# Designs tried in a protein design chat: miniprotein binders against tRNA-specific 2-thiouridylase MnmA (mnmA). Part 11

Target 1, 344 residues: tRNA-specific 2-thiouridylase MnmA (mnmA), of Desulfotalea psychrophila (q6aiz6)
Amino acid sequence: MIKNITGIAMSGGVDSTATAILQKQKGPVLGFFMKLNQPDYETQRDRVSQIAQKLDIKLEIIDLTEEFQEYVLKYFSASYFKGLTPNPCIICNKEIKFGLFQQAILRQGVERIATGHYAQIHKTAAGYQLHKGVDPHKDQSYFLSRLSQEQLAHSIFPLGGMHKGAIYDLVEAHGFHDFRGTESQDVCFLEQDNVVDFLEQTAEFSASSGNIVMNDGKILGKHKGLHRYTVGQRRGLGISYPVPLYVINLDVKNNNVIVGENEQLFHKTMAISDIHWISQPEREDLLHASVHIRSTHKGAQASVILKENNRASVIFDEPQRAITPGQFATIYKDTQVLGSGVIL
Short names: E, the ipSAE of ESMFold2; O, the ipSAE of OpenDDE; V2, 0.75 times the mean of E and O plus 0.25 times the DockQ between their complexes.

## First folded at step 5 (miniprotein)

Design s2 (from v1 with T4E Q6E A12I Q13E Q18E A19F Q25E V38I N65K V78L Q79R; at its last look DockQ between E and O 0.78; V2 from the best seeds 0.00; counts 0 for: pTM O .745 < .8, other shape alone 2.94 > 2.5, unsure alone 68.313 < 70)
Fold by ESMFold2, look of step 5:
Structure s2 (fold): chain B 344 residues (1-344), chain A 87 residues (1-87)
Amino acid sequence: as target 1 above (344 residues)
Amino acid sequence: DREEIERLLDEIEELIREFDELMREADELGSPEIANEIRYLADLLRWLVDYMRRLANQGDYDRVKRLLQFIRYLLRLLRELLDRIRE
């Protein structure tokens, strides 16, 4: 008979709506909508308010616009000065959605918050584990690999054990018929190109043009600033060459974009730093695991050698394409997320 | 056995020195990506040997045995990379 209020992260999509329906069936709920720099904020706000009204859920708006802007500028600027390609979704989840937003919700007196993520939280005697969602096409566990034990303890992921089709069936059974056929998904409004444009318009950001070169030093053109380029990129180089060329490295020391053929993008070796463990391996200095180097990566078997200072050496069984410094390598054991580190 | 482990580690260090000499040749051939991978693996091997000596001093021979199998894999990988750069 304990009446605990569950917070619901509502965003106006089918997943957050299904989450609200499921959690309201279990007890009292309070809805929360996060205001950031969404370009479609007014439309999204109206949609979320309509859904909350239809479900008889009290809705509160939490404005994090200033905190988000300051964080984006600082994180991306610092990353680009080091020649790193940042990952906004992982960091936004860690610092904003499950950080500032979660803390603001908990201060309202709720015990935990539910979000529409396709991932699973398993409570064990050793702590909380993060696992892949059961729908392999919707799994979001990669983006949650930086969450702390405390953040997981306050989180509920009701959709993690479900497939997307069942989610559509659920919302339709409760009077929401406009999601199916509209490709309902929570889109990341923070697009890579938009971040680059934003940084260039900010007075504190400065970048220098330089050369686009091959490994032998041959100059093929000029670049508009290292921050505009990422490893594996082919388009937007503005160069002519008899075979396709790709960005293979960003050389901060010499301010050069180094290009080469596709075959030069494949490597078996990778170093990672700043490792965060959700589930720290016991007594392991050598770990065999599946390692994902980006969200769309299918995962590759690797030997992970754990070193001091939260560092590791990673040796893949097969070469991997476009290992990108600044992105995150997420370490899995079967369905379990063990942790992640920053690619060097 | 501690003395057997130390002998094997000495043999591995000698092999690493042979790779170090070949690594200088790789830099001269102008294959910086392959040379960087070889350098990275050689540095990892040196780190592992040092780590295994500490484990042996602590009596943890089972862990040293597992790491020795991994070292054989790394040496094979180094050899394959050296063959590629000599083409």
Scores: ipSAE 0.630, ipTM 0.872, lowest interface PAE 1.3, mean pLDDT 85
Fold by OpenDDE base, look of step 5:
Structure s2 (fold): chain B 344 residues (1-344), chain A 87 residues (1-87)
Amino acid sequence: as target 1 above (344 residues)
Amino acid sequence: DREEIERLLDEIEELIREFDELMREADELGSPEIANEIRYLADLLRWLVDYMRRLANQGDYDRVKRLLQFIRYLLRLLRELLDRIRE
């Protein structure tokens, strides 16, 4: 093990560049760029190479294209075809970025990998804790909710204690002036967030037209495949109704899109499965926690009843809008990520 | 301890009866949307009661007391949902 070398996950963005700068100030570093199914791979590679050169960082490219297809893209497409809304970023972080990519870096004798994620790792006597980043607008802890203790042990998040404004100031002080206004939060493998076009290009694409219906069974129109719709969606329904209608559910069995009014999107209850704990809660049967039902959700207070087989029932103190099957529910105690499960 | 167990068991039986009454009412009112949430809560309530009985049999009275409080909360929630269907 080459003591004191940190691997830097470089992507060509402001956050990874700032991470590289900060970590280089602390000691020797090696740069790593992950080749996946990026539409603009060549452009990104060239950008990363330029940044690495400017920072005098040796850059290595790790190709995980096939693994990304197997672990992330298949999950993504298969989920939509089952009427589920996936979170590919959570899977990618678990299986690829902090999985195979981290492992490849560690095999080179690097002790830890630094990434530009806005989250914090606290080492305790009981293990590693994952916490929210201090910038509430940039916090990415939700996307890291499936990491293992081993993955956390080999990770560094230099930006977790910083605000985004300070990141721009830092990179500009080091001669990088072109990052402002260039940030995209979109799915990294999709151009212009066109989920539908991506899905329809997959070999497994088999969608049939069906009915758009009310809860009472009244047919309002036709849909062009369930994969085009998500719970809470209003746009692209192609129906006329006296009041705004939203997708409230996807009935895969009958190939129906169920629509309703906004009030029908609010629920106090949900079930979650396949729970992964970063930090096992002290009380294993009932806990009160903040639960985030999507990456953009601010969290809602809820009672979580832990059941057998990594399942739980969640009862929110207040009704939550557009609880979406296939999304991840992340359970927090204050700033600490306890774990996450898949919404049923 | 034994007398306290018996009291807790009696309270559980009362909660089960109350639950059964709420379920009958929900079935009679026939509202599909709220009915699903009520059914889910009802199933959870049954699970919790069974779990509480197991804990009581194990002598874990602290957990039983905590679960009992939560069961009372769920019953209130169910009643509130039923009131919305009656509206």
Scores: ipSAE 0.575, ipTM 0.834, lowest interface PAE 1.0, mean pLDDT 89
ESMFold2 (binder alone), look of step 5: mean pLDDT 68; pTM 0.563

Design s3 (from v1 with A12F Q13E Q18E A19L A26I I34A V38L Q79K; at its last look DockQ between E and O 0.78; V2 from the best seeds 0.00; counts 0 for: pTM E .715 < .8, other shape alone 2.716 > 2.5)
Fold by ESMFold2, look of step 5:
Structure s3 (fold): chain B 344 residues (1-344), chain A 87 residues (1-87)
Amino acid sequence: as target 1 above (344 residues)
Amino acid sequence: DRETIQRLLDEFEELIRELDELMRQIDELGSPEAANELRYLADLLRWLVDYMRRLANQGDYDRVNRLLQFIRYLLRLVKELLDRIRE
């Protein structure tokens, strides 16, 4: 077993590089890079290897391509078949990065792994809390809202208390001058557009075309598969209409993309299921909280009614635009992530 | 007291039944986004009244009293949606 050694998740970007630098200053480290179905794997692998060599960090590659393919096909196909818009980064964090990858690192005898996430872990008497990163433009706590207490206990987020500018200064002080002004390399490559392209390139994914319709059934055009459309979307519809139209619903039963005007996207009510609590509210049937319906959402005050079977009803103080089934609603108390559920 | 709470819950159930009838009429008139939200609120009101009745039967009147404020809030939302649909 490798005791008192910190594992470092290295991905070739500025954030993971800064993480490696910071942790090596505190003690011995081992670097780990996961192989998935990244489209640019060879380039990323070579870059990670070069960074590890420059930092004098021993690097191990953990091949998770088969496990990743299984999760991608199962989760994304099932979601799209049901007319849901999945959140790949939340599931990848829960099942891959902090699941299979973390477990493989722990089997090396390393007790904890540091990653370059902009979020904070606070240890309290009641357990581990997840908090927003201090840089509001880089905060990633939304994507970590499914992590378990055990996953948090084995994790270190050294960048959570830092701003992005300080990260660039740190890596430049250690001889890495090429990151400033380049595209981020530490973000999840499973962005929705990328995952759609990835799924369509596999032999196991299939989808059928159908109609783009108004609520009254008027046909305005055809779609290339429900999986290519997101509630709130305006671009890429390929239809002609005197005013802007937006996707307001994905109708699986009839295989239709339903469109309408912007005001039809606003709702005060939302149901969520499969709630996971990082920090469960104590004996409350009703709580008032800030709820984020996607990573880019500012958050909105809501009443959250806790029901049986890990379900809740969420009633926003003000209508929210483009509440999207299949995405995750993350419940915050100030900076603390309480938990998240799947939007229905 | 218990009898006052039970009477209020009975009144809420009657309002929910009236809302169910109105929702059938709204479906025929075609305002589906507002009608869907009304249906969801009606379902939530039914669940909430049943839950509060169970709490009252268990003697947990503190929780019932806290939830009464929320059920009044939901009824205001129903009225706002109905006013919008009637226009």
Scores: ipSAE 0.614, ipTM 0.850, lowest interface PAE 1.3, mean pLDDT 85
Fold by OpenDDE base, look of step 5:
Structure s3 (fold): chain B 344 residues (1-344), chain A 87 residues (1-87)
Amino acid sequence: as target 1 above (344 residues)
Amino acid sequence: DRETIQRLLDEFEELIRELDELMRQIDELGSPEAANELRYLADLLRWLVDYMRRLANQGDYDRVNRLLQFIRYLLRLVKELLDRIRE
């Protein structure tokens, strides 16, 4: 093991550039760029290469295109075809970024990898804790909720204690002035706006037209496949009704999109499965915690009843809007990420 | 204390039966979707009562007491939901 070398996950964005700068100030670094099936791979590669050159960082490219297809894209497509709304970023972080990519870097004798994620790792006697980034608008801890203790042990998040404004100031002080106004893609390698197009281009695409229905079974129109709709969606329904209607549920069995009024989107209860704990809670049966039901959710206080087989029931103190099957519920104690499960 | 716990368990089982009857009535009125959350809560109550019984049999009265408080909370929630469904 080459002691004291840090691997830098470089993507060409402001956050990874800032991470590279900060870590280079602390010691020797090696740069790594992950090749996937990015539509703009060549442009991104060239940008990363330029940044690495300016920073005098040796850059290595790790190709994980096939692995990304196998672990992330198949999951993504299969989920939508089952009427679920996936979170490919959580899977990508677990299996690719902090999985195969991290392992490839560590095999080169690097001790840890640094990434531009806005989250914090606290080392304790009991293990590694994952915490929210200090910038509430940039916190990415939700997306890291499936990481293992080993993955956390080999990770550094230099930006977790910083605000986004300070990041721009840092990179500009080092001669990088072109990052302002560029939206850091909070979303992993899949542009959310192209979900439908992506799905329809997959070999597994077999979606059929069906009915848009009210809860009483009244047919309001036709849909062009369940994969085009998500719980809480209002746009793209193509129906006329006296009041705003939203997707309430997807009935895969009958190939129906069920729609209703906004009030019907609110629920106090949900079930979660496949719970992964970053930090095992002290109480094994009943936990009061903040639960985030999607990446943009601010968290809601809830009682979490732990059941057998990594399942739980969640009872919110206040009703939550558009609880979506297939999304991840992340459980927090204050700023600490305890774990996450899949919403059923 | 064990006898007291058993009496309380019996009481909760009765309440669950009453809830099931109410849910049946709601379903018969043609509003099965409105009762979905209530059904879930009823199932959870059943599970919690069973779990509490197991804990009591193990002599873990601290956990039993914590669960009793939560079950009472959940029963209040169920009643509130039932009232809303009836409106």
Scores: ipSAE 0.603, ipTM 0.853, lowest interface PAE 0.9, mean pLDDT 89
ESMFold2 (binder alone), look of step 5: mean pLDDT 71; pTM 0.606

## First folded at step 6 (miniprotein)

Design P3 (from P1 with V48I A71L A77L; at its last look DockQ between E and O 0.85; V2 from the best seeds 0.00; counts 0 for: pae E 1.8 > 1.5, pTM E .705 < .8)
Fold by ESMFold2, look of step 6:
Structure P3 (fold): chain B 344 residues (1-344), chain A 87 residues (1-87)
Amino acid sequence: as target 1 above (344 residues)
Amino acid sequence: SPEIANEVRYLADLLRWLVDYMRRLANQGDYDRVNRLLQFIRYLLRLIQELLDRIRELGNPELADKIQELLDELRELLDKIEQLAES
């Protein structure tokens, strides 16, 4: 049987390098690197080119700079105007990496694209399932919870069944000795600091100063724009108070950052909207599941009540800290990602 | 404590929605689902009552009384639905 060409998403890190090694052993490959508005693009491009050359992989560059900038302007500006804290990595995966980038690769006649994500794709008779990666410290399934069945069908995650230590051993066995001992991030270059900086450099973005207040209206200081603050944040407030204070809420109507004590961050209830199901529950209006309210959250048992218009009410068994509007709630059944929704 | 008041309002709205949804299920004859929702509604009523008790302790008995009247009205509607499901 003749194997089809597999595309490799190459980014210059250890995970994408290991992915390229593993997939080249299985058949013909083409490497693809996406150009976005990365800081230090030239350095990253040169590194990816060197890795591709060493592995004897033909590398193509897909320029998505305009599309990425348009997505950043629309998504992040709209989110911040509504007092929401967006999740750049989830949206970038859905719309850019597995969206425009994947589609550009498929148009070149490639059947499937491998990426270095720590997550598992299980094909069943009922469709594709997304599962947690086996390395619990590297699992990235939370960030992939918006992927469609078609996006999963075209994807390969070779690292999902592996632990990070084995990845370093693999790349070292193939002549790459400069990855071990460096700190790496599980997040794309769209970190919170990068997003804020990128928005502020854009001529169309503006933000107004306002007050930092207690719930009772007592003014404690000034803020430099709501987009610089996140629910649960304690540092960077520039205020003085006898006990630690945290951002409790972003009040867009009055342009206030509302602060309070840690106990005020705990809630049992939340609403979610715009639910996307990777694996839709059959004939259920009430389910019990583990719900993660951010990537670093350990997950909590909850009752999920499915309502009209892709909305749900989530009632946790125990109060959860710092439920943040604009972030994503991801619904798990054991290791399986069922879907996700936007926290309201 | 606007956080507690907001949560009570949210739970009360959810309860109202669930009662209406159960009426539709009962009309369709899906009494297994109605019975499961009744158990969940009893749980929600306990949650709201606990939050009302905290609102009273925090010195806002007028708000708690207003919400209690709403809960009593919802309990009466729930009794009607239970009578329909038993018939």
Scores: ipSAE 0.522, ipTM 0.830, lowest interface PAE 1.8, mean pLDDT 86
Fold by OpenDDE base, look of step 6:
Structure P3 (fold): chain B 344 residues (1-344), chain A 87 residues (1-87)
Amino acid sequence: as target 1 above (344 residues)
Amino acid sequence: SPEIANEVRYLADLLRWLVDYMRRLANQGDYDRVNRLLQFIRYLLRLIQELLDRIRELGNPELADKIQELLDELRELLDKIEQLAES
């Protein structure tokens, strides 16, 4: 093991650049860029190479194109075709970024990887805790809610204690002035692509047309495959109705898109499965926690009833809008990420 | 609405599960957990009642009455569990 070397996950974004700067100030570093199926891979690679050169960081490229296809893209496509809305970023972080990519870096004798994620790791006697970043607008802890203790043990988040403004100031002080107004692409490459176009280009594409229906069974129109719709969607329905209608549910069995009014999107209850705990709660049967039902959700207070087989029932204090099957529910105690489950 | 009815059904199923779980806990002598769950069950019963009232307001009294009957049965069951926990 080369003692005291930190691997830097470099993407060419402001957050990874700031991470590289901060970590280089602390000790020796090696840069790593992940090759996937990015449509602009060459442009990204060149940008990362320029940044690495400017920072005097040795850059290595790790190709995980096939692994990304296997672990993330297949999951993504298969989920939509089952009428689920996936979260590929959570899977990518678990399996690729902090999985195979981290492992590849560690095999080179690096002790830990640093990434530009806005989250915090607290080492305790009981293990590693994951906490929200201090910037509430940039917190990415939701996307890290499936990480293991081992993955956390080998991770550093230098930006977790910083606000985004301070990150711009930092990189500008080091001669990087072109980052303002750019968003970090560090989380998921799929978020920028047209989901529909991507899905329809997959080899597994077999979606069939069906009906758009109300809860009473009234047919309002036709859809061009369930994969084009998600709960809470209003646009692209192609229907006329006196009031705004939203996708309420996807009926895979009957190949129907169920639509209704906005009020019908609000629910107090949901079920979650496949719970992964970063930190097991002290009370194993009932906990009161903040539950985030998607990446952009601010969290809502809820009672979480833990059941057998990593399942739980969640009862929100207040009704939540557009609870979406296939999304992840992340359970928080204050700033601490306890764990996450898949919404059913 | 069908959604409210589904929510009530979900809560009723959860309540049944909790009652069975509490019985198992009581048999294990874990009365602290039983007492905590009793408080939560009382909350669930109130929540179900609120949803029932809403169903009535929405003009489906027949469905509300059926669910009320179920709720009453669950309350009776809860009372029996409370009596057993106090003994």
Scores: ipSAE 0.604, ipTM 0.861, lowest interface PAE 0.9, mean pLDDT 90
ESMFold2 (binder alone), look of step 6: mean pLDDT 76; pTM 0.622

Design P4 (from P1 with V8I V48L A77M A85I; at its last look DockQ between E and O 0.80; V2 from the best seeds 0.00; counts 0 for: pae E 1.9 > 1.5, pTM O .778 < .8)
Fold by ESMFold2, look of step 6:
Structure P4 (fold): chain B 344 residues (1-344), chain A 87 residues (1-87)
Amino acid sequence: as target 1 above (344 residues)
Amino acid sequence: SPEIANEIRYLADLLRWLVDYMRRLANQGDYDRVNRLLQFIRYLLRLLQELLDRIRELGNPELADKIQELADELREMLDKIEQLIES
């Protein structure tokens, strides 16, 4: 191949626009926009097209609507059938954005794809490392913790070393004055949409009504489906009680939402399964690391005991609130993402 | 209360697994790994003791007494293993 074209994942937000600007300064680029089951797809498509035209970037549309809907429905229904709270953005990154979408872009003869993620890729003699973005308020490394070495090898994250303000300054310097003060559209749309709404709009998904109960079985109300609730939740319970109550557990066997006081949400122990390592620790059966139990978690020091079949036990130094089965625990060493596992 | 009882059972199961794993390492001659695990297993036994004390205060002494017996047995096994690798 005589072309040195870089692919750009464009989505119409400030981060993807800044990515396109930065990469076009370095050489020829080709833009790619993925069609999923986004709300307001046509508005987003028009916006991305306008941005691409202003930047003089040829834009290709990759339609993954059917694959996304089939995969998301299967993943969500399987998760809720087991009483788990899924994390669609981690799965979307692994299977869709850096999976099918990246593969379609590579088939165009493009060898590297730039996206607007706030994370860093470091190549070392031992392989590719994933590190936190430098802006702690924009860091997206948690959501990228399932990426393979091959996926990282084909990826460029130009924004990983930058701060939010610099991104807005960059796009404004290139004639884009409409982004400042508005939420970026570059994130997975399921984070911006209530995942409950997506499930209920799918005709094949159904859920049974059940009870909201205390641990002793006392019935306090009814729920309209376990998928509407997550561990640690207080709002939207529709119950009356003298003290604040929180979702403690989702009991799939009895179709019950179990509630209790805030103090019941704190635990030191956690089991994880299906561990994926970006950077596998050598011959260690015990790690001391920072573990994040969700994207907004500040991270907590823990001992990670590696067991058979890609499982581990995690013992936190201090109790952690609302450890949620089905979410992902991401294991960090300082700024480096080592890997992640599914919370049991 | 059920959540504390579940955490106690989980930690007890983990401790059984760890002691068995450590004995396998000792049989393979990997005493360096055994030494590193001993301190951590003693830490986990202290955590289990704290949970056992808490569940007794919450009115379930039968569960606490059952798991206390296991904890005491594991402490004795750790003492013996520690003496073995120090010889």
Scores: ipSAE 0.548, ipTM 0.856, lowest interface PAE 1.9, mean pLDDT 86
Fold by OpenDDE base, look of step 6:
Structure P4 (fold): chain B 344 residues (1-344), chain A 87 residues (1-87)
Amino acid sequence: as target 1 above (344 residues)
Amino acid sequence: SPEIANEIRYLADLLRWLVDYMRRLANQGDYDRVNRLLQFIRYLLRLLQELLDRIRELGNPELADKIQELADELREMLDKIEQLIES
């Protein structure tokens, strides 16, 4: 083990650049760039190489193209075809970025990897805790809600205690002035393609047309496959109605898109499964927590009833809009990420 | 609406599960957990009642009445459990 060397996950973005700068100030570093068959891979690689050169960081490229396809892209496509809305970033972080990529870096003799994530790791006597980043607008702890104790043990988040403004100031002070106005896209592997086009190009594409229906069974139109729709969607329905209609459910069994009014999107209850605990709550069958139902959700107070087989029932204090099957529910105690489950 | 009916069914199923779980806990002598769950079940019963009232307002009294019967049975069971814990 090469003592005191930190691996830097470099992506060419402002956050990874800031991470590289901050970590280099603390000790020796090695840069690592992940090849995932990004649409703009060559451009991104060149950018990362230039940044690494400017920072005098040795850069290594790790190719995980096949692994990304197997663990993330198949999950992504298969979920939509099942009428589920996936979160590929959570899976990618678990299996690729803090999985295979981290392992590849650690095999180089590096002790830990630093990433530009806005989250905090607190080491306690009971293990590692994951906490929200201090910037509420940039907090990425939701996407890290599936990490293991081992993965956390080998991770550093230098930006977790900083606000985004301070990150720009930092990189600009080091001669990087071109990062302002460049934000990461929602789906990092679909920069030039939309989700629908990507899905329809997959080998697994077999979606059929069906009906758009109201709850009473009234047919309002036709859809071009369930994969084109998610709960809460208003655009692209191709229907005319006196009031705004939203996708309220996907009926996979009957191949129907169920639509309704905005009020029908609000629910107090949901079920979650496949719960992963970062910090297992003390053997409490009932906890009151903040639950985030998607990456952009601010969290809502809820009672969480723990059941058998890593399942739970969630009862929100207030009704929540567009609870979406396939998304992850992340459970928080204050700033601490307790764990996450898949919404059923 | 079908959504409210689904939510009610979910709550009813959860309540049944909780009652069964409480019975198991009581049999194990874990009265602290039972007491916490009792308070929570009372909260859920209030929520269920609010949903029932909404169903009645929406013009489905028959469904509301059926669910009310279930809620009443659950309340009676809870009262019995509470009496047992206090003795």
Scores: ipSAE 0.516, ipTM 0.832, lowest interface PAE 1.1, mean pLDDT 89
ESMFold2 (binder alone), look of step 6: mean pLDDT 76; pTM 0.635

